# VHH binders against q68dx3r342to642, part 2

Target 1, 301 residues: q68dx3r342to642
Amino acid sequence: RDLCVVLLNGQHLEVKCDVESTVGAVFNAVTSFANLEELTYFGLAYMKSKEFFFLDSETRLCKIAPEGWREQPQKTSMNTFTLFLRIKFFVSHYGLLQHSLTRHQFYLQLRKDILEERLYCNEEILLQLGVLALQAEFGNYPKEQVESKPYFHVEDYIPASLIERMTALRVQVEVSEMHRLSSALWGEDAELKFLRVTQQLPEYGVLVHQVFSEKRRPEEEMALGICAKGVIVYEVKNNSRIAMLRFQWRETGKISTYQKKFTITSSVTGKKHTFVTDSAKTSKYLLDLCSAQHGFNAQMG
Below, E stands for the ipSAE of ESMFold2; O stands for the ipSAE of OpenDDE; V2 stands for 0.75 times the mean of E and O plus 0.25 times the DockQ between their complexes.

## First folded at step 1 (VHH)

Design a08 (framework vhh_7b2m_4)
Fold by ESMFold2-Fast, scan of step 1:
Structure a08 (fold): chain B 301 residues (1-301), chain A 121 residues (1-121)
Amino acid sequence: as target 1 above (301 residues)
Amino acid sequence: EVQLVESGGGLVQAGGSLRLSCAASGSIFSDYAVGWYRQAPGKQRVVVASITSGGDTKYSNSVKGRFTISRDNAKNTVYLQMNSLKPEDTAVYYCAAEVYDVDYSGDFDYWGQGTQVTVSS
């Protein structure tokens, strides 16, 4: 039975499994193939509406597989059965990671999250991160470079929204100039500087899910960000997220769910904040994700 | 840990000169790369000049030929000599230091408080 797992380097790995296989068995096979040793930070997730949902290791694949997958071992169902290897738990500093390959995986995910606009930061930092990625992947500015001749594609280094705001030509000129003036860092050293920059961002390591306010109009979109430090409540406007409230785990009281409702209580104010999700399953998932992130924070503290 | 203090800013007429100093306190200053940055009102902070621990220099195109960056490791000081100043050079000038070579990004371990340079026409 075929299952496709997308790795952080973009590689699609075909995994052979059976109807009794668990998510944990697939995770072990995939991480072994990728030669990952520090497994604590990683998980397998499926994508729904551009959001990643991490799977429990005890979940049987047949419970989450597309219709017909169980009955056709030689061919996948009409829909592909695709999972993603992703970082679920983010360390505050890359120096806590023991192995260079683990640091490289963090680089690949943060690099991808910047390009796919999952990790937000200001224009200045986006250009800086693009230059660092160019240093890591291309190396130093070419000595014999003709200014009018492009040597890289801006869309591989800068998010589409910023290219649209600045224009591709302006981005190319500014990134090329920054690359010319940049440090002589390359390879792993440039990746570590990229990690240092991203790990200081307010949005670093935040797993974001769409929610709706119980008290606001249904057309007003919100999001919850769940991370090692706690929960962030965002208002979504013009494809941008604005942090409205931040709850550190020490400042959170009870987190509960009922049907499609997710409720977080401030231990500081005693106030309850209720959000509506698309399903009872999503609300329960957010509760479980909060528990997992809080547990990770306690373990690393 | 390194602490940076800028000095030498002021008001000058177009065509004039100013010398900015960045004094560092703390350990191992000679191991740091140092950059001069500037920020005009309503604009982003941009690199002006940088100098590596080994003394190699880089300049932005807008100041090349007019500005000179230098360092004196014995005095824990980096200088920016600014000649042929133009009204467009008006900005707050910042000194920044890092263990790695200075880049255009402004992502540095240590920053000074800034010194105002105003060039009148």
Scores: ipSAE 0.000, ipTM 0.122, lowest interface PAE 22.4, mean pLDDT 81

Design a09 (framework vhh_etentamig_d1)
Fold by ESMFold2-Fast, scan of step 1:
Structure a09 (fold): chain B 301 residues (1-301), chain A 121 residues (1-121)
Amino acid sequence: as target 1 above (301 residues)
Amino acid sequence: EVQLLESGGGLVQPGGSLRLSCAASGFTFSNYAMSWVRQAPGKGPEWVSGISGSGGYTYYADSVKGRFTISRDNSKNTLYLQMNSLRAEDTAVYYCAKVDYEVLSDYFDYRGQGTLVTVSS
């Protein structure tokens, strides 16, 4: 049986497994192939409605596989079984990472999340990060370069929405000029500067999931951000997220679920904040994710 | 011909301020990134600050960050460097440059004649 795992470098890895294979067995095979040493930061996830849902290592693949996978479906089947190797736990500073390859994986995911518009930041920072990525992946500005001759594709470094707002020509000119002003950084040094910039962003390391107010009004569309530091409540307007409330773990009392409802109780005010998810399974997942992030913070923090 | 003319240097006491200017001509100023580079007596060139063609993005060497501000006026083809909280270590000839500084080279394309800044008591 075949399972596709998408790596952070964009590589699609075909993994051979059987009916009794677990998520953990696949995780071990994939991380071994990728030569990763610091495994505690990583997990395997499936994607649903543009959101990543991390899987427990003990889960059997047949339980989560698409219909017919257990029966050794033909490769021409409409549904392929795809998982993603993703970073689940983010350190507050990349200096806590001991291996260069682990730092490289953090770079790859943050870069991908910026391009896919999962990680939000202002235009100035987006262009700065694009230049750092260009420096890391392309190297120094070509000294003999003709200003009008393109040497990179803007869509590989800058989010589509920003290209639409600024125009491709403006982005090309601005990025090229910024690249000329950059110091001579080696690939890894440019990646570390990229990590230094991203680790200071408000949404760094935040795993975001859509939720709703109890009354389900479109104007009250919300999202929960779950991270090592706690929980963030966002109001979603015009594909943008605005932080409304922040709960540090010290300020978080009881977290509970009931059917599609997810409730956080403030330990400071005693007030209960209730959100509605798309399913009881999603509510339970958010509770489990909160528990995992809190545990990670307590051990590493 | 491409020309860069720096001005605004002088003698100033520690903690003082100076504003440097660079008048550019002979090219479409707004299409090029600009830098300030300095050379202290007996030392090699040091990149100080850079600004994108639009003026939207600025960069600073760690030694001057928080004290110096680079800016430009594309309508006047002029580059500026506002220097605050000056130190004796800032004493150098300051150059306006169209190309970035190479780490192991003092090469500058179309650099101006420079303006001397002396910080002493």
Scores: ipSAE 0.000, ipTM 0.126, lowest interface PAE 21.9, mean pLDDT 81

Design a10 (framework vhh_7mjh_2)
Fold by ESMFold2-Fast, scan of step 1:
Structure a10 (fold): chain B 301 residues (1-301), chain A 119 residues (1-119)
Amino acid sequence: as target 1 above (301 residues)
Amino acid sequence: EVQLVESGGGLVQPGGSLRLSCAASGFTFSSYWMSWVRQAPGKGLEWIGRIYYSGSTSYNPSLKSLVTISRDNSKNTLYLQMNSLRAEDTATYYCAREETYTVDAFDYWGQGTTVTVSS
């Protein structure tokens, strides 16, 4: 049987497996193919409602596969089984990464998260990150560039919302000019500067999941951000996230679930914060993710 | 408190060599790009070169054969090695920390150390 794993560079890798194959076996095959050595930061995830859910290595593929994948009654696969290789644990400092390929994967993930608006930052920083990506991918400004002829597509470097606000033409002109005036910087060094900039952002390394307040306001949408540092509670308004509360792990007491409810208790105030998810499975996933992130933070010191 | 302190300047004979040091404190030195910049008497600032996170370097093409930049992250120290010094290399030499969010900008500077190339 076959499944597709989407790599951080956008490549779709077809993996051959058996009905009894585990997520861990696929992970090992994929990371071996990608020549990754520092595996502890990575995981395989499936996507549901534009959110990534990481899978445990011991999970059998047949338990998470789309209906009909285990059987092949028709030799035509209308239901593709797709997983994603993604970064699950984010280091606070790029210098903790030993291999250039690991740093490159972090670059690809953060660049994609900026473009897909999973990682938020201000307009000035977004333009600077776009220029750094151009330096990483094109090197120095093209010597024979004609001003009226574009050498890149703005949507590959700048998020759509900023292009809409500034207009495509203004983005093209400003990014091209910044690129032209940049120092001789390319390849891995441009990527490392990109990593340095993103590592300083408040939303860096935050895994975000939709939740709802158990309090009565209809249509009130919230999100929980879970990261190495702790948990962030967001209010979602106009397709934007506003951080309302931030809990460091040392400031978190008991985290518990009951059916569709996820509860986090402040160890400072003793106050309980309860959120409603779409399923008991999602609530338990958030609890497990919190445990994993807290454990990662403890190991990194 | 971020501090950069240059040392090693002084009088050097033409054709001589000199190594400047910059001691960094108050921040995670290994997380920043570092640059050397000089200012000759009555002239503007002239960028000499930078050292990246990877330890690789980029130099002003006009100065590349004269200088070598290196760093020791265990000592939080930046170095500038200069060879075949000429009278035109007389200047105050500054180490500078690169600004994180702005390309080719510096947010902290040392007070400078003076190099005089003369007989």
Scores: ipSAE 0.000, ipTM 0.178, lowest interface PAE 16.6, mean pLDDT 83

Design a11 (framework vhh_gocatamig_d2)
Fold by ESMFold2-Fast, scan of step 1:
Structure a11 (fold): chain B 301 residues (1-301), chain A 118 residues (1-118)
Amino acid sequence: as target 1 above (301 residues)
Amino acid sequence: EVQLVESGGGLVQPGGSLTLSCAASGFTFSSYDLAWYRQAPGKKRELVAGIGTAGDTVYMDSVKGRFTISRDNAKNSVYLQMNSLRAEDTAVYYCAREYSVEDYFDYWGQGTLVTVSS
């Protein structure tokens, strides 16, 4: 049987598997194909409601596959079974990554997360990151450029929301001017500068999931950000999120779940914060993700 | 004008200790992350240790438990205490001011040589 794994470079890799195949077996095949050596940072995930959910290596593919995958006839049209190779654990400094290809994978994911508005930052930084990506992927500002004539597509470098706010023409003019003034980095050096910028962002390495407040009525939309440093509680308003609370792992007491409820306890205040998810499966996933991130932090600390 | 000046390098025997110092000027020291990098002959420059504005630290795997980075904002200085030195630690050590949205990561010291041999 076939499934599709989407790589960070946008490549769709068809992986041969059977009904007994595990996520771990697919992960090993995909990372081997991609020549990745520093595997601890990566995982396979499925996408649900625009969120990535990482899969346990021992999970059998047939348990998460779309209906009919087990009975898939050869050459019959069927819903595609798609997984994503994603970075699950983010280092605090790119210099800890030993291999150039690993650093390149971090660049590709952060670049995509900026464009898809998974990683938020201010307008000035978005423009700087767009210019760095343009420098890395296009090269130096073209000499004898005719004013207002486009040499790149703004939507490939700047998030849609900023283009809408500024207008495409303003973005094009401003990015072009910044590119003209900041020329002279080699491709890899521009990527490393992009990593230097992104690793300083408050939302760098934060895995975000939608939740609802148990306390408020009606339930308000919130989000939990789970990362190497701890948990962040966000209020979601007008398709934007604002950090309300931050729990470092040392400040985090018991994390527990019951049905659709996810509860985190402050070890500093003893106060319990309870959130409601869409399912018991999601609540348990968040608990497991917290454990994984805490464990990763302990290894890096 | 941003300046970073390293000191404290030298020749030490395996298992010995050495403290590197970096004196910084020309910027608001307390607002920036600082780091130590090293470069051995035939190798690329690599991160050894970093320290953030809140005192949070990061270390490369091979130096964890042996090296300690610290900063003194009153003295505009960052330090690298190196214990249990190995021949593999032989390199030129560079002090660096890490990236900030206010300014790019473009400032390095001249470097100080550390040689571990018997």
Scores: ipSAE 0.011, ipTM 0.469, lowest interface PAE 9.4, mean pLDDT 85

Design a12 (framework vhh_7b2m_4)
Fold by ESMFold2-Fast, scan of step 1:
Parts: structure tokens; C-alpha cells; sequence
Structure a12 (fold): chain B 301 residues (1-301), chain A 118 residues (1-118)
């Protein structure tokens, strides 16, 4: 049976497995292929409604596969089973990473999250990050550059929403000019500067999931951000997230779920905050993700 | 026992050409997809080109238009024709079949060094 795993560098790895194969077996195969050594930061996830859900290593593939995957003949093109290799646990500083390939994976993940608008920041920083990516991938501004002839595609460096607001031509001109004026960093040094800039963003390393108010009004979009430091409650307005509450793990007294409800209790105020998810499975996943992130934070010593 | 043996690597000037070969044994070659991968020192191993059992080809953006993958099922061999070589193509090139998780084998060959001088 065939499984497709999408890697952070854009590769689609076709993996052969059977109905008894576990997520952990696939994870080991994929990370071995990618030549990764610091595995604790990574996980395999499936995507649902543009959100990533990380899988436990002991889960059998047949339990999460699309209907018919067990019964379909090998090499059938009717149903595709796709998973993603992603970073699940984010270090506060890249200097904590021992291997250059691990640092490169963090760079690729953050680049992708910026482009896919999972990680938000202001326009000035988005343009700066685009220039740093150009420095990392092309080096210094080309000396033989002909004006009006682009040497890169703006959509590979700047998120679509900013291109739409500024226009592609304006983005091309501003990014090219910033690149021309930049000469201090290139190659791996540019990637490390990209990491340093992104690590200082408020939403760095935050895994975001949509939730709803108990009142369930259409305009009351909310999100929960779960990270190594704790939980963030967001109000969502027109593609922007406003942090309303922040719970550090030491300030979190109890997290519980009941059916579609996810409840977090402040150990400081004793107040309960309840959110509604799309399913009992999603609520339980959020609870498990909180436990995993808290455990990672405790072991970062 | 699955065995893959790469050959055809060497030193070439920028703009030159090389043809790599991968000889396969120990499995039903025509039933497997086969790919060419490369690894430069200190970098992640990346896919260069792949060819399905039915002959459908895929290429990475960095080599598209310059490299051509092909297979000869009668000889159990896959080829990579490399044209317009650049210094950044310098790497060890590996041949591999599609990865099989349940068997725990990665089906990699020993690799062949390609060096492109400027």
C-alpha cells in the first residue's frame, strides 16, 4: 500500500507500507531518508481544514487511512493517503540545535509557515524575511541584473495576501531594492538570521487551532495557540489574531474535555474558560497536545 | 538481497555532460519506481529525478530541462543524463528504489561522485 509523506523541502516521498505499519515506522523511514539526527522536534501529521494534527507513533496506519485504503490494490490512483513531516516542538533559540540539518529544517518550516500564512507578522518583517530567504538561496544581488527582468518569483518569498495588497510589481521592486542594499549575510548565515528574526515573533512555535465561543455566533471566530510555554487564546478578525489571554503552564490549573468542549482553568484566578471544537476527537487532541507541549517544556532544562 | 550499483560519475567542466547508470539486482526491477538522489557535504539528501514502473518521470526544479531520467527494463538499469552541469550540481549521486517501511530497508546504492569545476 502506498503512502505519500510531504517533506519540508517540498519533496513528496512515496512510502511502501502494509496494514500493520505504524506511524512510528513511517516516521523512522522518512527521517532516515532525510538524514535527520535530532528527531525529538519532529512529528508526522495529517491535515484537516488547513490545520495539522500530529499522530502518535503507536497508531496503526489503517486506523487513520482514507476509506478503502486497506482493500485497494497496490498502485491504485483512486485514493491518496498523505501525511506531513513537520516540527512539533520549537526551541526558543537555534543555538540549542546541535546539527546544521536540524537548523535547516527549522528554516524550511518557518519559511513555509510564513508563505502559507500560519505565522503572521507585520509587512516590514515579511519583506525582511523575504530578502533573507533570497540571500540564503541566491546569495548577493546579481551584478548583471536587468531592470524589469525578475530573477525570482515573488510568490515564492512573500505571502499571497501581502502580494494582493501591495501588487506583485510593488513587491518585486521593493524586495529587489532591499536585496540590492543587503550584502552582510548569505547562505547559512542568512538562514540563521531568518531563524533569529522569526524566533522573536509572538506566534513563533505556536500551533494554532480554530475554536468557537460557547454562544457559537458566526462572527465569533477564536483560536487556541498551543506552544512550549503554554496556551494562548486568540480572537480572529480578517486574517489577524489578537491575543486575549496567555496561560503559562505554571498558571494553568486544570485542562479538561467533555464531548466537543475544551476547558482550561487559571490557577491564578480560578476562572474556567470553555471553548467548543468541531468534534470530541478534536477536543481530546487539544488536551493531548497540551500535555505533550508541557512535557517538552519541562524537559528543555 | 536488493542491490543497486551506481556508475558514470567523475570530474567535468561547467557546461559539460555526464551520464549516470544504476544497475539493479535482487528484485523484479520493472515493478518498482526508481529515483536519483544527491547529497552534497553538510546538506540534506534530496531527490533529483524519479521514474515510475510505467515510465512516468518527475524532476526537481533545480534540474528540470537539464537532466533526463530513463530506464531499460531488459538491462535492469536506470540512467540519468546530465546536461549543462553547474558547480552546484557537485554531489554524491545515489540510486534508490521506493522505500519499504515494513521491510526496514532503504535500498540505497553506494553512490557515485560528481564534481563540476568552474
Amino acid sequence: as target 1 above (301 residues)
Amino acid sequence: EVQLVESGGGLVQAGGSLRLSCAASGFTFDSYAVGWYRQAPGKQRVVVASISSGGETKYSNSVKGRFTISRDNAKNTVYLQMNSLKPEDTAVYYCATEYTVSEGYDYWGQGTQVTVSS
Scores: ipSAE 0.000, ipTM 0.263, lowest interface PAE 17.3, mean pLDDT 82

Design a13 (framework vhh_etentamig_d1; at its last look DockQ between E and O 0.73; V2 from the best seeds 0.00; counts 0 for: pae E 4.3 > 2)
Fold by OpenDDE, look of step 2:
Structure a13 (fold): chain B 301 residues (1-301), chain A 123 residues (1-123)
Amino acid sequence: as target 1 above (301 residues)
Amino acid sequence: EVQLLESGGGLVQPGGSLRLSCAASGFTFSSYAMSWVRQAPGKGPEWVSGISGSGESTYYADSVKGRFTISRDNSKNTLYLQMNSLRAEDTAVYYCAKEGDVYTLSPDAFDYRGQGTLVTVSS
């Protein structure tokens, strides 16, 4: 059987496996291929409704594979089994990473998250990050470029929403000028600066999942952010997330699930906060993710 | 019925070692992460260590990192905590907790925890 694994650099790897293969086996194959170190930070995930769900290493692929996966070659593209290599655990500072390749992977992850608007930041920072990415890729402003010829595609560096607001031409001109005027920062140094900037963002390292209020009011769209520091409750309005509640681990006494319900109990007040997910599987996943993130935080100190 | 039974506690001198065990029953042991939590006299509960269902991933509080080792034997439905280089501040009742349907940082908040085993570190 074949499955596709998408790496952080955008490369698609075809991985051969059998029906008894585990996520861990695939993970090891992929990370070996990519020569990745510090594997503890990484995980394999599947995508559902634009959200990524990390998989347990012991999970057999046959348990998560799409229908028809066993019938290969696949007749239709709809039955493609695709997993994603992603950063699961985000360090507070890139200096904690031991290998340059690992830092690069973090850079790639965060570029994707910014570009795909999974990680929010303001317009100014978006442009700054775009320039840093250009510096990482091109170094200094290309002097040999004809003034009218773009040396990059704005959609590769700036989120679509900002391009729509500013227009592609304006973004091209502004980012190009910013790059031209930028300091002599390039390559790995530019990537590190990118990491530094992104690590200061409020949503850095936050894995966001849609949830609903217990009352299931359609007008009240909510999301949970899970990260090394705790759980964040977001209200979602106009495609923006507003942090409403924060539960640090030290403030969290209990997390529990019941069917589709996910409940956080404050260790300070004893108050229970219940959210509704789309499935019992999702609620359990969120619980497990909390446990994993808490454990990671504990290890990192 | 979920049952957790801790054992292995006792009196030990500073610098000594103990190994705690937790016998689990009433659920598919290997399918759930497990944790150790402790509560010292006069103090609040403290999360100590956790381990994934498969045992592949382990987690430790900073206070015990490098000294304690969590492990499990899924064939025996048993959770372990090897405690080395014990200190007076490690004195506490240690609880085994199931993290399947519930994840807690407080022994009192666990739906499924044992009665605990007392560890006393004293000269």
Scores: ipSAE 0.058, ipTM 0.461, lowest interface PAE 1.9, mean pLDDT 89
Fold by ESMFold2, look of step 2:
Structure a13 (fold): chain B 301 residues (1-301), chain A 123 residues (1-123)
Amino acid sequence: as target 1 above (301 residues)
Amino acid sequence: EVQLLESGGGLVQPGGSLRLSCAASGFTFSSYAMSWVRQAPGKGPEWVSGISGSGESTYYADSVKGRFTISRDNSKNTLYLQMNSLRAEDTAVYYCAKEGDVYTLSPDAFDYRGQGTLVTVSS
């Protein structure tokens, strides 16, 4: 049986496995292929509704596979089984990462998250990050670009929503001019500067998941951002999210679940904040993610 | 019925080592994250360390990082805490906790299932 794993560089790997294979076996195969050694920051995740859900290493693949994958191997059009190699735990500073290949993976994920608009920032920063990615790949402005011919596709460096607002031609001109005027940086040096900029963003390392208020009303869509520092509660409207509450771990008395409900109890005020998820499985996942991020935070400090 | 039994505590000199155990029963042990919590005499409880259900992810409070190692043997339903380079500040009753439907972070909200095991670090 066949499993597709998407790497952070965009490469798709086909991994052959049997019905008793675990997520851990696939993780080991994929990380060996990628020559990764600092594995504690990474995990395998599946995607549901544009959100990533991390899997435990001991989980058998048959328990998470699409219907029919286990029982009758079928064509990929209906039963494609895809997992993603993702960073689950984000360090506060890239200097805590011991290997350059690990820092490169952080760069790749953050770049992709910005391009796919999972990580938000303002227009000026988006352009700066696009130039840094361009410098990472090309270094100095190419000499033969005197004739204004494009040497890059804007979609590879700038999110689609910004391209729509500015037009592709304006983006091309502005990024190219910024590249021409920039200090020479190449490869890892440009990637490190990219990391330095992104680690300052409010949503750096924040794993965002859709939830709802206890009332099932579309205008009350919310999200939880779970990260090493704690939990952020967002109100979501018109695909825009605004932070409403922040709970550092020391301000959190306990986290509990009941069926589809996920509850944070403040240790400061004693107030309970309850959210509704799409399933009991999602509620438990969010609790487990909070536990994992809390533990990671203790490791960093 | 969920049951957690801690053992392995005792008196040890500063710089010494101890290994704590927690025998678990009444639930699918490998499906749940586990943690160690300690309570020093006359003080509130303090989270010490946590471990994922698979045992692949481990977490530590700053005060014990580099000195303590959490581990688990899912085939024996047992949680462990290896405690090295012990200091007087590590003196406490140590409890293990099952994570699942409740994750407790506040010192006054911890749910202790067993009697705990006393660790005393003193010359």
Scores: ipSAE 0.140, ipTM 0.608, lowest interface PAE 4.3, mean pLDDT 84
Fold by ESMFold2-Fast, scan of step 1:
Structure a13 (fold): chain B 301 residues (1-301), chain A 123 residues (1-123)
Amino acid sequence: as target 1 above (301 residues)
Amino acid sequence: EVQLLESGGGLVQPGGSLRLSCAASGFTFSSYAMSWVRQAPGKGPEWVSGISGSGESTYYADSVKGRFTISRDNSKNTLYLQMNSLRAEDTAVYYCAKEGDVYTLSPDAFDYRGQGTLVTVSS
């Protein structure tokens, strides 16, 4: 049976597997193909409602496969089973990464997260990151550049929301001018500066999942951000999220779940914060993700 | 649509050199990253090297770093891999790949890709 794994470089891998294959077996095959050596930072995830859910290595593929995948005879293009190789654990500084390919994967993930609006920051930084990506991918500003002629597509470097706010023409002009004034770094060095800038962002390495508050109106969406440093509670309005509370692990008491409810107790205030998810499975996943992130933080500290 | 044609493989002694070429057509070559992937007899496929659309950024597997050089000529729609200090372990069929293309993790290297070019390193 065939499974498609999407890599951070945009490559699609068709992985041959059988009904007994595990997530771990696929992960090993994919990371071996990609020549990744620092595997602890990576995981395989499926996407549901624009969110990534990481899978345990012991999970059998048939438990998570689309309906009919296990039983379907070999046939063209029906019941496509897709997983994503993504970074699950984010280091605070790229200098902790031993291999250039690992640093490159972090660059690709953060680049993609900025573009897909999973990692948010202010306009000035978004433009700076776009220029650094141009510097990494195109090199120095073209000397043969004809004035006002575009040499890149703004949508490949700047998120759609900023393009809509500024207009495509203004983005093109501002980014081109900033690119012209740079030229100190290109290639791998530009990628490392991109990593340095993103690793200082409050939103860096935060895995975000939709939740609802027990005490708020049902139409007021919230989100939980789970990362190496702890948990962030967001209020979501339109397509923007505002950090309302931040709990470092030392400030986080008991975390518990009951049915669709996920509860965090502040060790600082003693206050309980209860959130509602779409299912008991999602609440349990969030609990497990918190445990994994806390464990990762303890390992690095 | 997209066509990639590898060439330049052959028999070479350990310590020797070969230059592989990949002729590309059917897409705007300079707009896509390109890679070299190899599959040794009886082993799974291995990503070897990658290059950005402009040619400014290059990436290598640790096993080939310092020995192989990836490059491209966007005016000729051609990707290259200069292989120096070749070892017996470099013996494989080498494939050219465009960003986004499906690549099969399979011992049968010819099932889902083009023919590739065979490199044999032996005395």
Scores: ipSAE 0.537, ipTM 0.825, lowest interface PAE 2.7, mean pLDDT 86
ESMFold2 (binder alone), look of step 2: mean pLDDT 80; pTM 0.814

Design a14 (framework vhh_gefurulimab)
Fold by ESMFold2-Fast, scan of step 1:
Structure a14 (fold): chain B 301 residues (1-301), chain A 120 residues (1-120)
Amino acid sequence: as target 1 above (301 residues)
Amino acid sequence: EVQLVESGGGLVKPGGSLRLSCAASGFTFSDYSAAWFRQAPGKEREFVSAISTGGSTTYADSVKGRFTISRDNAKNSLYLQMNSLRAEDTAVYYCAKDVEYTIEGNYDYWGQGTLVTVSS
């Protein structure tokens, strides 16, 4: 059977491949279709438990395909092999990106991450970002607008959790008023302002994975955020993520794995912080991701 | 037994190119990060380049843009493509493995290395 790749614009691309095809071959086909030239920032990932896991270019598809992929499907909705084209490495400023299509892909990824609640920020910034997205995608506030009639759907611009807290009516009113008072930025200019705002956020470019604490109780949920700047340790409570510790690469002495354990050692304090993952494969993936992010950071400096 | 065997060194003129190879055996190569180090006559060992299990690379400033590290897990091999060689690149080059990622590159050194001489 064929493989489906989900693009950042929401398009599902059917890719024809052989049992011997590699992830790299699919990546090249998909990025060529999307007309991307700055490939360094992108990767193909699979989704497991709402988390993205990036795949190495040399990996053969048959090693990662779901059970039954090589077999003819009995039902149309079963045994679908799905991958995602996503940004793996985030630049500190959009001015480092040379092509408008690359900047547009960054916009689409960050916009999606905000709506899907992978990127957190305060209420005021969420509303500002929603207005910028509305300006980029819809354009200027409509001159024939009647306030009693909505001209956009709040759920397309504001994350569900904020809509629940404020109510849809309050969000609609505040976003509409902010849009009316906007500086009339449109298209790419509005997208670049969106990128500038998101690139200043503490959680910008952070790839998040679930872990558990070894030290106290194995069942206490935590998360590790891995990014160009280093590693962030989060405590997860009531579906909210609170940063507890931040390790910049210069403050990170050593990262090691053993079976399901992932250990990071502070070069500043010498203290070891050990986390438990769901598998040895996940622990090794986190080590590889840390190495990749550190390498990207060094390449940019 | 665990072995890392370096090869491909030799005498080359300034501006020339060489490709170094490292053959891994006795362990699952794909499970380990790998690196190249070098030691010039009368100097301490210097980090050159590293590659993670997933293929992410890092380079020393002195070789960035001239050297390329790569791995072939199917062949249990690590490579270093060296272009635009300079007299200052003259050294014994060592292959190393580790189960750990370290910023400073504290890896296990294996074998005697391979000599690279850049001279007219």
Scores: ipSAE 0.000, ipTM 0.242, lowest interface PAE 11.7, mean pLDDT 83

